VHH binders against p49116. Designs and how they scored, part 109

Target 1, 238 residues: p49116
Amino acid sequence: EGPLLSDTHVTFKLTMPSPMPEYLNVHYICESASRLLFLSMHWARSIPAFQALGQDCNTSLVRACWNELFTLGLAQCAQVMSLSTILAAIVNHLQNSIQEDKLSGDRIKQVMEHIWKLQEFCNSMAKLDIDGYEYAYLKAIVLFSPDHPGLTSTSQIEKFQEKAQMELQDYVQKTYSEDTYRLARILVRLPALRLMSSNITEELFFTGLIGNVSIDSIIPYILKMETAEYNGQITGAS

## First folded at step 7 (VHH)

Design r71 (framework vhh_brivekimig_d4)
Fold by ESMFold2-Fast, scan of step 7:
Structure r71 (fold): chain B 238 residues (1-238), chain A 123 residues (1-123)
Amino acid sequence: as target 1 above (238 residues)
Amino acid sequence: EVQLVESGGGVVQPGGSLRLSCAASGFTFSDYYMSWVRQAPGKGPEWVSSISSSGSTIYYADSVKGRFTISRDNSKNTLYLQMNSLRPEDTALYYCAKSLTPYELIRGFMDVSSQGTLVTVSS
């Protein structure tokens, strides 16, 4: 009994690095992305159902879905991040690299296709005018995915996913009662998230990490952070 | 002025132990996360371990987990790293760093204001 998510789990406040430089650079992009990643992972950790699965399962789930959570976060926070400006700067850099023969043509095509898919996803979410409750439940649906290889407690994970789907359906039917097909339009957007390469996301947004620190390696440590210290630093909480 | 002074490095054989210290001054030590970061010759910096302001929350890189122990003494403004079962790949200059949260490690920024302490693991 009780809802999977509370009103506190709908709140998703990204605090951007100050100030935005006149010309975008790797430092600003990586800082912005890192803040969103930490916010996304601490959001997941705040869910009682997620905590109930235990530390090993929590780590496995987030390692499997961080790119989906991060991409949903990019779409949700696109305005505060000025994401369109960031992506335009990256595209301009890639186009200049083609002209100067600095990068492999095959790699540039792969990265450009990823950027186009990301833009398409964010534009589709914006056109649907997805609200904060809908984003929270979509994140919960991708977080509680029972079908990733190597997971334990898959029946419990599946129950939490079903609960997320049920609560999203109830919310949408109640709030958007005149749009009978809204839920279907929202849910058909989710499979695209699994087609996006986590390696390319890491290259685009997390270039400049120190040493051999990768997103996969840092996930267990982020999940063990003290929430109060993080919230004070990143969100400027309450 | 903010100052961090690392010490305790040396030459040890594989399987040996060392204890590093970092003496902090010029800021309220007990308000900050403290971290150990290392840089091997010819390589970029690598995060090793972090400890929360109170000392209750501790993180380790997978490469050192079970071998290294981070600790702090807020009354002495000192950070420690006990290194056991040392391996040749642990050879590096070791730096301490202050941060408000561990997310600064993902940002890729280090306040490199100190000389570090050299650890060499060889025969």
Scores: ipSAE 0.015, ipTM 0.402, lowest interface PAE 6.7, mean pLDDT 83

Design r72 (framework vhh_brivekimig_d4)
Fold by ESMFold2-Fast, scan of step 7:
Structure r72 (fold): chain B 238 residues (1-238), chain A 123 residues (1-123)
Amino acid sequence: as target 1 above (238 residues)
Amino acid sequence: EVQLVESGGGVVQPGGSLRLSCAASGFTFSDYYMSWVRQAPGKGPEWVSSISSSGSTILYADSVKGRFTISRDNSKNTLYLQMNSLRPEDTALYYCAKSLTPWELIRGFMDVSSQGTLVTVSS
């Protein structure tokens, strides 16, 4: 049995909307986030083990973990996205909303706490200097989570998760042989992903979606796209 | 001025059929992907189906696959949705939307002038 991930699964290149506006707006943020979400789902679709689970299981897994995959993608692509600039703009807008009483103070505090948790996560990953192989395996560990309610084939999903964990361990021990505790430092970052609200992520990054349409509704649509059509979207090419 | 006018909705019994039409004007219809989006009572909009500019690529939501057929007539600037084996869950206001690429639906693209057409599946 071959490796769970090939070298091609390490490549994760986000193409940003161009040009970046002088003043950030909902359209630019939503388009940037949508491209990252598409890239993340295309990455998942390219894994043979993922394909082998079948369409219904694939949809259920991505619906359960899209926020975790998206957050890992934000951390990995933080520099190309100028994520700190985007988050600073959102914080400034929220602080002005507090002053003007446009939003509930309790809701604004929840959103601000979410932004703080997201920034701390991204800063932690940057400080650890997580490489492309490590990000690929962390995303695989998150994707092949057998503990979400309603899943079928949980034994097979758990097997793929364990395979991802073992391959990450082998990679880290080989590549960072002098850093005995690196794997432990990386793995203890993962529980923080499940503490971040998918509803608040939608509010911050996907407010440009049609009315009340949720990411859960969009996921099956994206997963069914043909490969050529899908690639055109995530690269900005024809 | 871009105009999308939906029609063909009505009241039908479970298991019945309806054919929706969307008449497009004010843009080059044959350059755009066309989609049907519905909004059920008490819920937000839900994507139903998309068809490419040439008609060669078609996608359906799982809930309608095998029951609904999307088609287009570029010579008449018209999009169609043939709905068969209708269920109470299909009760919704149906809208058509244009985009240059399918992913524009993620940005919530819908022609704001569109009125939609109401489909009610009773009893």
Scores: ipSAE 0.015, ipTM 0.356, lowest interface PAE 6.6, mean pLDDT 83

Design r73 (framework vhh_brivekimig_d4)
Fold by ESMFold2-Fast, scan of step 7:
Structure r73 (fold): chain B 238 residues (1-238), chain A 123 residues (1-123)
Amino acid sequence: as target 1 above (238 residues)
Amino acid sequence: EVQLVESGGGVVQPGGSLRLSCAASGFTFSDYYMSWVRQAPGKGPEWVSSISSSGSTILYADSVKGRFTISRDNSKNTLYLQMNSLRPEDTALYYCAKSLTPYQLIRGFMDVSSQGTLVTVSS
C-alpha cells in the first residue's frame, strides 16, 4: 500500500508570535510553546494511518507521547524559536526564584537537570543535521508507540511504527548513502525523550497557563476541536 | 470594538451562591471558546472554566470542579458562571475572556478591555 507519510507531512512550519518582546516573559514563552504543541497535534491528525486508528486510540497515543512530540518539535524549530534565548530566560527566572527563596533547592536541581537534558538533545540533533524528512519519521515512530499502558489496537500501532522505521531507513540509505551509520546515530537519540518529565516540560513552557490544568487532561478536547478552531491556533490567529 | 461586560458579582457568606454573566459584542461570539478567569487580591490570574463555541466541550479548574457550572447562550451572546458552595478563597475579580483554545486564555484575555465583576465571600 502507499507510504505512511507523504511530502505534505514533512512540512512543519512554526509561526512565532509577533512582535517578540525586548525581554522574554512567561506569556510569550507559553504562546510560542502552545503554537508548537498545536502544530504537533495538527501534524499527527493529518496522518491517514493515525485517523484510521479511531478517536479513542488517537487520544490515548497523543496523551502518552505529547512530551516526546513536543521535544522533537523544540529541536526541529530551535532556530525559529530562538530556543537558546528562551531557555536562558527560563534559567534567569529560576535563578531569581532562588534569590527570592520561592522554590526548594531540590526542585530547582530537577528543573536545571531537565533543561540540561533538553539542551543536550537539541544540540545532538543539530550536530547530526537532522532534516525535515527524518524529523517527520522520528515523530511518526514516537506517535505509533505500541508499548504505552492501556492501548487497544497495539498490533496495528506496531505495524505503523514498523512502517515508519522502514521508510526512515529507506530514506536515509538513499539520501545519505555515504554515511552507513547515520540511521543508528539518529535512532539511539530517541530513548532520551522518554526520560524527560512531562510535568517539568509543563512547568518550563506552559507556566503562563492560568489555573491547575494539565496538558494531558486537555488533549482529548483539542483533538475534538473543529478544524476552524484548530487552524486558528496553529496559524496564530486570535 | 470587542467588548466584554461582566456582571452579577457581590458579597455573599460562605456556602452561598452567585450567578455571573458576561455580555459580549463586537465579534462573532459563537466562533470562540469563552472562559472565566479570576484574580484574587495579591495573586496572579487564575483560570476557572472554559466552554467551546458549541458548548460541547467544558473544562473546570480542580479548585471549582463540582461547585461551578459554566454555560453559554449563543443567541444572546452571553456567557454564564453559576457559583455554588462559595468559599472565602473564591474572593476575586472575575473576568470573561475569548480564545480559540484554552492555551490562548492569557492572550485572549489581554486582547479585551474588561473591568471584571467583584465577588467577595466573607463571614
Scores: ipSAE 0.012, ipTM 0.338, lowest interface PAE 7.9, mean pLDDT 82

Design r74 (framework vhh_brivekimig_d4)
Fold by ESMFold2-Fast, scan of step 7:
Parts: C-alpha cells; sequence; structure tokens
Structure r74 (fold): chain B 238 residues (1-238), chain A 123 residues (1-123)
C-alpha cells in the first residue's frame, strides 16, 4: 500500500513553556516533559497503520514503548529543550537530597547512571547528525515492536516494523548514498533505549505531577481523548 | 475575563457526602478541560480530578477513586464534584480550574486566584 509515514509524520515540533524560569524547578521540567510526551503520543496516534491495530493494541504498544519514544524525543529535541540545563538542575537536586539525608546513596547512584546513559545516547545521536526523516522512522521501528510481553496482533505489528525498516533503508541509501554503513550505525543505537528504566525516567521528568498519577495510568486516557479536543489543545488554536 | 466561582462546601461528618459546583463565565466552557484541585491547610495543591470538554475522558487521583465523581453540564457552564464517603484527610479548600493545554490535564492547575470552597470533614 502507500508509505507507512507521510511528510506530516516527519514534522515534530516541540513548543516549550515560556519564559524559561531563572532557576529550573520540578514544575517547569514536568511541564516540558509532559509536552514532549503528549507530542509523542499524538504523533503515534496520527499514523494510519497504528490506528488500524485498534484501541486495545494501541494502548498496549504505547504502554510498552513510551520510554523509548520519549527518549528518542529527548534526543531529537535536546537543543530546543536545553536538555543539558535540565539534567544539570536534576543533578543539583539529587546532590541536595544527599546532604538532607532524604535518599540512599545506592538510589542516587542508579539515577546518576541513568542520566549518564541518557547523555551518552543523546550525544551519539547528535554525532551521527540524525535528521527528521531518520528520527521519524526510528520512532516507528520502536513503536511497532512485536516483542513486548502481552501484545496481540504481533504478526501485523512485525509487518509494520519491517515496513518502517525498509522505508528507512530506502531513505538513507538515497539521501546518504556515499555512506554505505550509515544505516548500521544508526540501528545499533536502538538497543540502548531498552536499557533505560521507565521508572527512573518518571522520577527524573515527571515528579511535578499532582497526586498519585503514573505515566502507565495516564496513557489510556491520553490515547482516548477526542481527536478535536486533542488537536485543538496541542496546536494552540484556543 | 475568565471567572470561576466555586460553591457547595461545608462541614460534614466522616462518611458523609457533599456536592461541589463551579460556575464558569468569560470563556467557551465546552471547549476546555476542567479540573478540581484542593489545598489542605499547610500543604501544597493536590490535583483531584479532570474531565474533558465532551465528558468522555475522566481522570481521578488515586486518593479519591471510587469515592468522588466529576461531571459537567455544558448547557449551564457548570462543573460538579460529587464527594461520597468523605474522610478527615479530604479537608481542604477546593478550586476548579480551566486547563489551557493537554499537559495541564495530568498536572492540574497550579495557580488559583478564585476564592475556592472550604470542605471540612470532622466529628
Amino acid sequence: as target 1 above (238 residues)
Amino acid sequence: EVQLVESGGGVVQPGGSLRLSCAASGFTFSDYYMSWVRQAPGKGPEWVSSISSSGSTILYADSVKGRFTISRDNSKNTLYLQMNSLRPEDTALYYCAKSSTPYELIRGFMDVSSQGTLVTVSS
């Protein structure tokens, strides 16, 4: 049939809260992360192949891969977000927690290791100079992962992942014809996404959520939002 | 121009019920997500519940699930919170808030300038 992704799926424009505060706080970080999460879910929801899998499968897929999509979004939007500044603020808060004896040294070590892995991933993507088309297809490969536990329609999901891989290959071979090994260098970065804990991502970026709300509990509601309500708020039409 | 007026608070015994109302004006009520946020004495604001413009998407904080019901009447520009099986820890000033962006649905409204309505649960 037609291509898996259209030009509309390549566009990924994060609008940051304005103005940026003089001193970063958990609310600004959470708002910025929430905007990226909503943008990522809206992106996924707009793909016809994704819609064709049905609501239950859509929810299961996003619950399984939201951290990978979010991390790819952090890498793609690192400059717009001033991600290095956000991570520095998080590190400062963690060091203050040590002094106030609020967290164990082992927990702080785990969180710092996660921040290091995230920085290493974003740096590797920047060094490869990944473009908008490449990011769109990498997100599609991650989204259509048939190997997460509990998924139904795994054959159809695998078919969409294979289609994403083939279209990425065609794009890279045509656009970067002189770099025969570019695709391999890009794809070998993807396994690192599964080494990063979704629980630690929640702790770093979503601590500003009001009440006892987890990303897992929110995903079904974000995906079920009326299309007009979802798009109207995200596009800033009101 | 946005005006939100909360009412329905009062003093109630543990296990009792109250229905809060929020009368909205100055904006197209049916276009916005609406939320209830509460602030207990000496504590920061806590998000309670949110409802989409159509009413099809509803979210509750874990502390109120199964006890509180959010609803809206777009024809009356009014938001409601039915509070059942009230507990002493539900004692707070309750505010309604308009959600301007999707991220506010999960965060709730952080800044409140309305008077709120006081709910006190005591014996």
Scores: ipSAE 0.015, ipTM 0.411, lowest interface PAE 6.8, mean pLDDT 83

Design r75 (framework vhh_brivekimig_d4)
Fold by ESMFold2-Fast, scan of step 7:
Formats: sequence, structure tokens, C-alpha cells
Structure r75 (fold): chain B 238 residues (1-238), chain A 123 residues (1-123)
Amino acid sequence: as target 1 above (238 residues)
Amino acid sequence: EVQLVESGGGVVQPGGSLRLSCAASGFTFSDYYMSWVRQAPGKGPEWVSSISSSGSTILYADSVKGRFTISRDNSKNTLYLQMNSLRPEDTALYYCAKSLTPYELIKGFMDVSSQGTLVTVSS
């Protein structure tokens, strides 16, 4: 019982690495992205409904949707991250890779199309002026998606997704009563998230991954981390 | 001065077992995540396993899950890797690494400052 999300689940504050380098480098980009990914997974694991599904289901859900959660986080934190500057640095690096003949032209085109889709998504969200409550519920709708292949407990997941949709509708109708089409405009943005490749996101933002380590492979361990261990990682405490 | 000394490598037949050890000195071993990383001939480094400071959090690469067991003895400042059901593709130099937490794995940190121990799996 009770609402799916509490006010604590609306709070989503990204702490950027400091000091910011004079020129953006891969280490700064990867650290910024890692902090956002950890914040996103910590957010998901704090939801009582998510915890109630059990560890195996939790792992399967996050493995299926981490790219969607991460992309929503990029849009929500675009200003804090100076995301446009990060994307410009990535584009500059890719253009240099073409000139150095390190990557195929087809692969560069594929990656550039992904960057364009990401920019378009973030711009759409910014133009809609999506607030913190709306982002929290959009992330919940994405997280509690019952239609991913291989999922168990799909009935319970669907129930939580429907609850997220209902609570978002109630919030939008109350807060933006003058804009009768706002909810529809927000919800039609979500399908674009599933068309973006998690492999390309990984290549762009997590270039420091060690050999065979992928975000998919590390998810179970991030979800198992104790809160104190998580805080030590993200704040750089020693 | 941080010092890591790996041992226990050797030549074994497919299906065999080996136990690797890493003796650590020059830092407070019990405060750090410890990891095993391997590098096959002609390939880049591949993460194998990590263990938290207390031993409560353990991670494995999918390629070794169910076959390898990581453990540590903080009283002896020693990290272990028990390798069972060895395959030819496990042939590599195995390195002990400090501070490869889940965060550092996705962030890309690798601090390998040791000689490694050679594992060769051949018939």
C-alpha cells in the first residue's frame, strides 16, 4: 500500500567530479557517467516495490533497462553535467579517429546517429520542462517494464508500472491542469529510449571498461553494494 | 612502497586445477578491494574476479563463474584464486591488482604493478 514513490525518490542530485579539467578527457567523461549510473541504480534499489520483487527479478529488470534509466538521467542532469560540452568532446574525438583511420566510416556514422538521437531526446525533454516528479515517474515506468524477454513475476511488475502511470497522471493533471495534452507529449518520448543501443552508450561513456567487463555483467554487484560502500565509491572517500 | 607478489602458476592439462596466491605489502591490505586480472598472449588485459575488503562482496567474470573462487586472508595479507576445470583459453599471465571495486571496474581504473604468475593449460 501507499504511493509507489515517496518524496525521497524524487530527489536526484548528481555530484560531479572536481576539479573540472581545463580540457575534457576520457577519464572525466567516464567518471561523470559512472557517478550517474551508480546514482540511477541506487535510486532504483531504494524503491520498496523494487525490493519486494526479489534480487533475481531486480537484476533482470535493471539489466534490461539500465540504458533507458541512464539516458533519462543524462536528460535530467544535462545542465549539471554540461552534457552538450561532453558530447562535443566525444564528437571531436570521433572525427579525429576518422582522420587517423582507426575506426570504419560505417561505425562512426552509427555512433554519430546515436549521439544525434541522444541530443534530440534531451532537447525534447528540456523543451517540455520536465520536472523532478515527472522524471521520477518516467524512470519508474521504464524500470517496471513487464515486456522484456525472459522476465519472471511479470504480473507484479505490470501492476507496479500501472501504479507508476496512474500516479504520474494524477500528478500532471493536478500540477499542469491548464495543459490537457502534457501527459501524452511526455509519454510519447519513451519509445525512443528503446531504440538507442546500450552497446553504443557503453562505448561512448564507459570507454575505460577493463577487457571483458560490461555494464550488464557488473549490474548484479552494483545492486548488492551496501549503502556505505556505495557512498565511499561515489564521493571518493578513503 | 606497494608490493604485490603472485605465485602458484604452472602447466596443467585441461580439466585440471591450480591455486594462485598474491602476497601484499606496503599498504593496509584489509582496507582495499583486491582483484585478479589476466593477460593472454597477444591480447589485452581481462578482469577475472574482485573481492571487497571484508570479503562480503565477490564478483566474477562470466567466463570463470562457477569454476574459479576468489578468497582472502587479511591476517596474512594474502589474496587467493582457486581455479578448477581449467580450459586452454584460461592460459595467461595472472596479476594481482589493488582497488578494483565495482565503481573502478566501470570507471576503468587498473593499477597493476607486479610481475604476474604464468598459467598454461595444454594437453
Scores: ipSAE 0.069, ipTM 0.481, lowest interface PAE 5.3, mean pLDDT 84

Design r76 (framework vhh_brivekimig_d4)
Fold by ESMFold2-Fast, scan of step 7:
Structure r76 (fold): chain B 238 residues (1-238), chain A 123 residues (1-123)
Amino acid sequence: as target 1 above (238 residues)
Amino acid sequence: EVQLVESGGGVVQPGGSLRLSCAASGFTFSDYWMSWVRQAPGKGPEWVSSISSSGSTILYADSVKGRFTISRDNSKNTLYLQMNSLRPEDTALYYCAKSLTPYELIRGFMDVSSQGTLVTVSS
């Protein structure tokens, strides 16, 4: 019944904290990442198909895929975020940690490999010139993934994922009619998202979380926020 | 200037109850989310609970769900924490904190500069 996504779901506008500090600090990085994560969750909440699955299913899906949605958002918003500058600052901090013997070499290697995978993903998406409609459908394909461990009934989720794939195909064939292989080039980028650890994403972008708070633990509360309350947080001056 | 004064701590036996209070001044209390944070001896700070400006949205750490109740009285500029079924693991200095919404919890970084109130669950 009707399209999975409307034109309103194509709009994805990240408002960065201002001003950007002269020297990047962890507080600015965490604020920027939090705004992107909140925008991504608000985007998911606005989809009628997502709402129709119910609260418990919504929570399970976002818990399973928040890192993939976040990474797609990083790629889509890389320019407005100055993501390359943020990643350079994180790398500099890690190099200083090696110098001061604060972290093990094995841990630093894992984190550097994650940063490399993230950079490669964002570069590949930039080279493909992915548009706003394509990003919206890629996010929908990721959100409606029936194959995450721990999901219960998955038939309805699979139906919505197939609908997202169909509508993406129709869009690409209409808009990029001369490029017969564009859809295939876009879709083969998605498996790379599952190779990136959500734990390492938290360490890089959400280092200010206190010991008993994790993205996973807070997701149910974010999804329950009133729309006006949500808007006040992401558009406010703090 | 923002001032937060915690009270109501004490020594109780396991299974006991305490009610903590936080008196707020220097800001419009009814405009802000309020939270309780605790720090056990030798450990880092742990978030306990948050309550929205109106009191309609309430969050709890998994370790305290079903045992603790956060509430507020905007007419008195006071935040409360009712602690039931206390355990030795609840032993900590308890701090009142301003503006820990779900967004602020995920955003991170929490500074507690007030005195706190000591809760000891033993013997």
Scores: ipSAE 0.220, ipTM 0.602, lowest interface PAE 4.4, mean pLDDT 85

Design r77 (framework vhh_brivekimig_d4)
Fold by ESMFold2-Fast, scan of step 7:
Structure r77 (fold): chain B 238 residues (1-238), chain A 123 residues (1-123)
Amino acid sequence: as target 1 above (238 residues)
Amino acid sequence: EVQLVESGGGVVQPGGSLRLSCAASGFTFSDYYMSWVRQAPGKGPEWVSSISSSGSTILYADSVKGRFTISRDNSKNTLYLQMNSLRPEDTALYYCAKSGTPYSLIRGYFDYSSQGTLVTVSS
């Protein structure tokens, strides 16, 4: 059988909403985040191994790991998104919410700690100069996590995760042969993704979602979208 | 020019049903994602449901899932919303939108809606 990922899975191109508003607002941030989420889920759906697990397992895996995939995507696309500018706008919005007494001090502390963790993660990935192949395999390792509750195909998921880890090791050892500790430095960054709350990520980036719709609730529908409709959501053509 | 005309609103008792329609013109209806958006008195807009160009992908707000059904007839350029088990909190002006995404703040969708259709749920 072939490799887990092909060169098409290394390509991860985010198209930002245009034009950029004079002042960053909740709508622009939510639309930008939604495009990244759709790109991440389209990326996962395109993997033959992922498709082979079946619809129910696919839904369960993405529901469990969307925050980790999204965070890796934020790090990978930080320059394209001007992520630092988006985070500054979110902080400004939070400061306004504090002044209007709309959020508790404990909640603000939790959110600010999450932003700090996110910034540290993105900075560490940037300093390591993580390349497109490394990001693709890190996303695959996160996606094929066998330890989430409710999974029925745990042994197959574990085999795909091990395949992702082995292919990442092979890539790093061949491409960065002079840096014997690079793989270890990359892999020790992954546990931090699970310390970041999906609920807080949802509040920071998806507060523009209308009604009580949750990311968890929309995931099954996004995974079933036709490719043209996926492309429409990513580019904003809908 | 894009035109959307909503209809089918009215007054119903809790537990009742209504079917809303949206007649679209001025664009190729079958090429676009379509959405329903509502705005209750004194509240901001709330996204209700979206349907893909082919009708194969459908999304609902958690507040209406299991009660509302979105559908479309591309041959008639018409979008529908079947509303069952209506509740007082469903009282709102309902708008049809073509250019918004279900994941974006709904303020932008009003650029593609008309006056809306009023739904009032009262005992």
Scores: ipSAE 0.012, ipTM 0.363, lowest interface PAE 8.7, mean pLDDT 82

Design r78 (framework vhh_brivekimig_d4)
Fold by ESMFold2-Fast, scan of step 7:
Structure r78 (fold): chain B 238 residues (1-238), chain A 123 residues (1-123)
Amino acid sequence: as target 1 above (238 residues)
Amino acid sequence: EVQLVESGGGVVQPGGSLRLSCAASGFTFSDYYMSWVRQAPGKGPEWVSSISSSGSTILYADSVKGRFTISRDNSKNTLYLQMNSLRPEDTALYYCARSLSPYELIRGFMDVSSQGTLVTVSS
């Protein structure tokens, strides 16, 4: 049996909506975030080990970890997204909402703390200069998490997570041979992802113009979407 | 020039049925996700249903699930909405909309027609 991930799983290319508006708005932020979420789910479903777990398990895993995958994707694509600019726009919007008494002080504190945690995470990953191979394996470790409540086939999921950890270790030791502690510095960042609220992520990035559909409800539809349909739409090339 | 022309609206009694059509021209219909959006008097627009370019992915608002059926005929460049078990709350101007990407489909960001077709469900 081959490696858990192939070179095709290292490639993670986000195509941003074009052109970027003069001032960031809800439509642009939501479209950008939705593209990243879809790219992340398409990435996951392309892994043979993931497909082997079956549709029910696949849905349960992605529902449990989409926020962690999304946050890793934000960190990986921070430059392409101009994430700092997007977060600044969100903060400015929140400050205006305070002035208009639209949000409670407690809610504003929760949201601002979430933005701070997100910025801290992305900055830490940037400082470590995490490469594409490392991001692919970190996403795989997060995806194949056997410890989410309600999961079945946990022994098989754990096997795939251990394989991801092993392949990451082999990659880091070979590629960054002079940095003995690099793997430990990378892995110690992962627990922070579970402290991030998926509800607040949804509120910040996925507010629609005409109602909104919960991320929980759209996950099954994204996972069932055919690859050709996804590729034709996300690239806009045809 | 992009044109979306809705038809099929009318007045029906509660429990009745209507079939809406949207004739598309000026773009490659089979490349676009298509949606129905409605606006009730004095309310903002509400997303009703969407269908992917191939027809493989279909989504409904909770308020219409089980009662409405969205479909498309790419050979005729036409979108349909079959509305069954109509309620007074379904009274609205119904608009056809297009989206280039599945993200717009899922989140309701759409290029919405200005024309619309009126559906009135009278008690």
Scores: ipSAE 0.012, ipTM 0.366, lowest interface PAE 8.1, mean pLDDT 83

Design r79 (framework vhh_brivekimig_d4)
Fold by ESMFold2-Fast, scan of step 7:
Structure r79 (fold): chain B 238 residues (1-238), chain A 120 residues (1-120)
Amino acid sequence: as target 1 above (238 residues)
Amino acid sequence: EVQLVESGGGVVQPGGSLRLSCAASGFTFDNYAMSWVRQAPGKGPEWVSSISWSGGTTLYADSVKGRFTISRDNSKNTLYLQMNSLRPEDTALYYCARHGYSIPFKGDYSSQGTLVTVSS
């Protein structure tokens, strides 16, 4: 049986909206985040093992883990996105909102805690110098999580997760042979992803969406799109 | 010169039907996903429905699912919204929007809108 992921699944190139505005605004942030979400969903749907689970299972898995995939994508694409600049702008806006009594202190505290957790996660990944192969397998481990409620193919999902773990181990041992503890340092970062609220991620990065629309409603649409239609959306073709 | 021009709005009684049209010009219509968005008096915009550029994929807000049908005719550069079983809560300015890069609800261009009033 072949590997879970091919070299094509290691390639993860985010194309940012251009030009960058003089002042960051909700539309630029939302467009950038939406492109990353599309790229993440396209990545997942291109995996043969994922396709083999069937449409209903695919939708359930992605609905359960999109925030974890998105956060890994933010860490991987942090430099391309200028994520630190985006987060600094959001923090500045929140602090100004406190001073102007526009938002409750409890709400702002929740959002600030999320931003700090996100910054710590991204800094940890950067410090570990996680490469493209490692990110691909970490995303696969998160995607093929058998412990979400309501899943029907849990034994097969678990086997794909185990295969992802084994292939990551093999890669790290061969590529970073002198660093015996690297794999352990990488894997202990994953539980932090489940502590991050998907609702707050939506508030921070998807505020430019029209109306009160959830990412849960968007996921089936993205996964159902025909390949040609999907490629047109992610390239921004006229 | 991107233009979106709507028609079909009006006054209708509860339980009635209306069909909205959006005529697009100034761009290659079949290269873009399209949405219908509404704004009730004194409220912010609410996404209603979206359709992919080929028409192969559609999505609806929970409030309209089963009552509204989005469609498009790429040969005529026209987007449609068939609204059935209308309720007073559907009273709003309806406008169509062209998607820029991401699926739906953001839009990079919108029309002037057409008013739909559901009252007795």
Scores: ipSAE 0.073, ipTM 0.494, lowest interface PAE 6.2, mean pLDDT 84

Design r8 (framework vhh_brivekimig_d4)
Fold by ESMFold2-Fast, scan of step 7:
Structure r8 (fold): chain B 238 residues (1-238), chain A 119 residues (1-119)
Amino acid sequence: as target 1 above (238 residues)
Amino acid sequence: EVQLVESGGGVVQPGGSLRLSCAASGFTFSSYGMSWVRQAPGKGPEWVSSISGSGSDTLYADSVKGRFTISRDNSKNTLYLQMNSLRPEDTALYYCARYTPMYSFRDYSSQGTLVTVSS
């Protein structure tokens, strides 16, 4: 068998809404986050191993791990997104909401703790100078997680995860041969992704969705989207 | 040129039904997911429902689940919204659009079709 990922799967190019408004608003943040989520799901769809698992398994896997994929995408695209600016705007909005008694202090504290965890994760990835190849394989390890409740085909999913781990190891050992502990430092970052609440991620980044719709309900729709339909949603073109 | 033309709106009593239609042209209709969006007087747009290009998958806003049904006929390039158990709060101008709820936009401007639910 060939490699799990091809060079096309290493390429991960986020196109931001332009121009960035002078004052960040819910619509801009939601549009930016939605583009990243669509890119992440399209990336997963393009992997032959993922396609081979079948539609029902694909939907279950992405529903289980979308928040982890999204968070890795935020870290990878932090500079392109000006993520620090977005998070600062969210923090400012939350602090103003406390001052106006619009939101409870306990809820704001939970959300602020999530933002701090997210910032720490992104900072750790930046300090490690994670490259595009490493991000692609970390996303594959997260995607092919056999241990989520309710999954079928867990043996095949585990085999794909092991393949991702082996290919990441080979890459790191060849590319960063002088840094004997690099792989270990990278892999120990992954458990932090499971501590991030998907509900709080939705509240921070997807509150601008029209109607009261959850990411869980949107996932099967996006995964089944035709290529022309996907391109139309991203570009607004025919 | 992409064209979307909505029809089927009108005045109806609470508890009544209406069926909206959207005639599409200028693009490969079956390759695009379609949505219904409404705008009540003095409010911003609210996403109502979406349907995949094949028609196999549908999504609904919580406010309309169990009352509205989205469907399409790809042979006729037409999108439908069956509206049952209508309420005064369903009063709005209804638009069809090529987009998902994640983007909160319409890719073409149209006049929409007015639905008024009154006593």
Scores: ipSAE 0.013, ipTM 0.429, lowest interface PAE 6.9, mean pLDDT 84

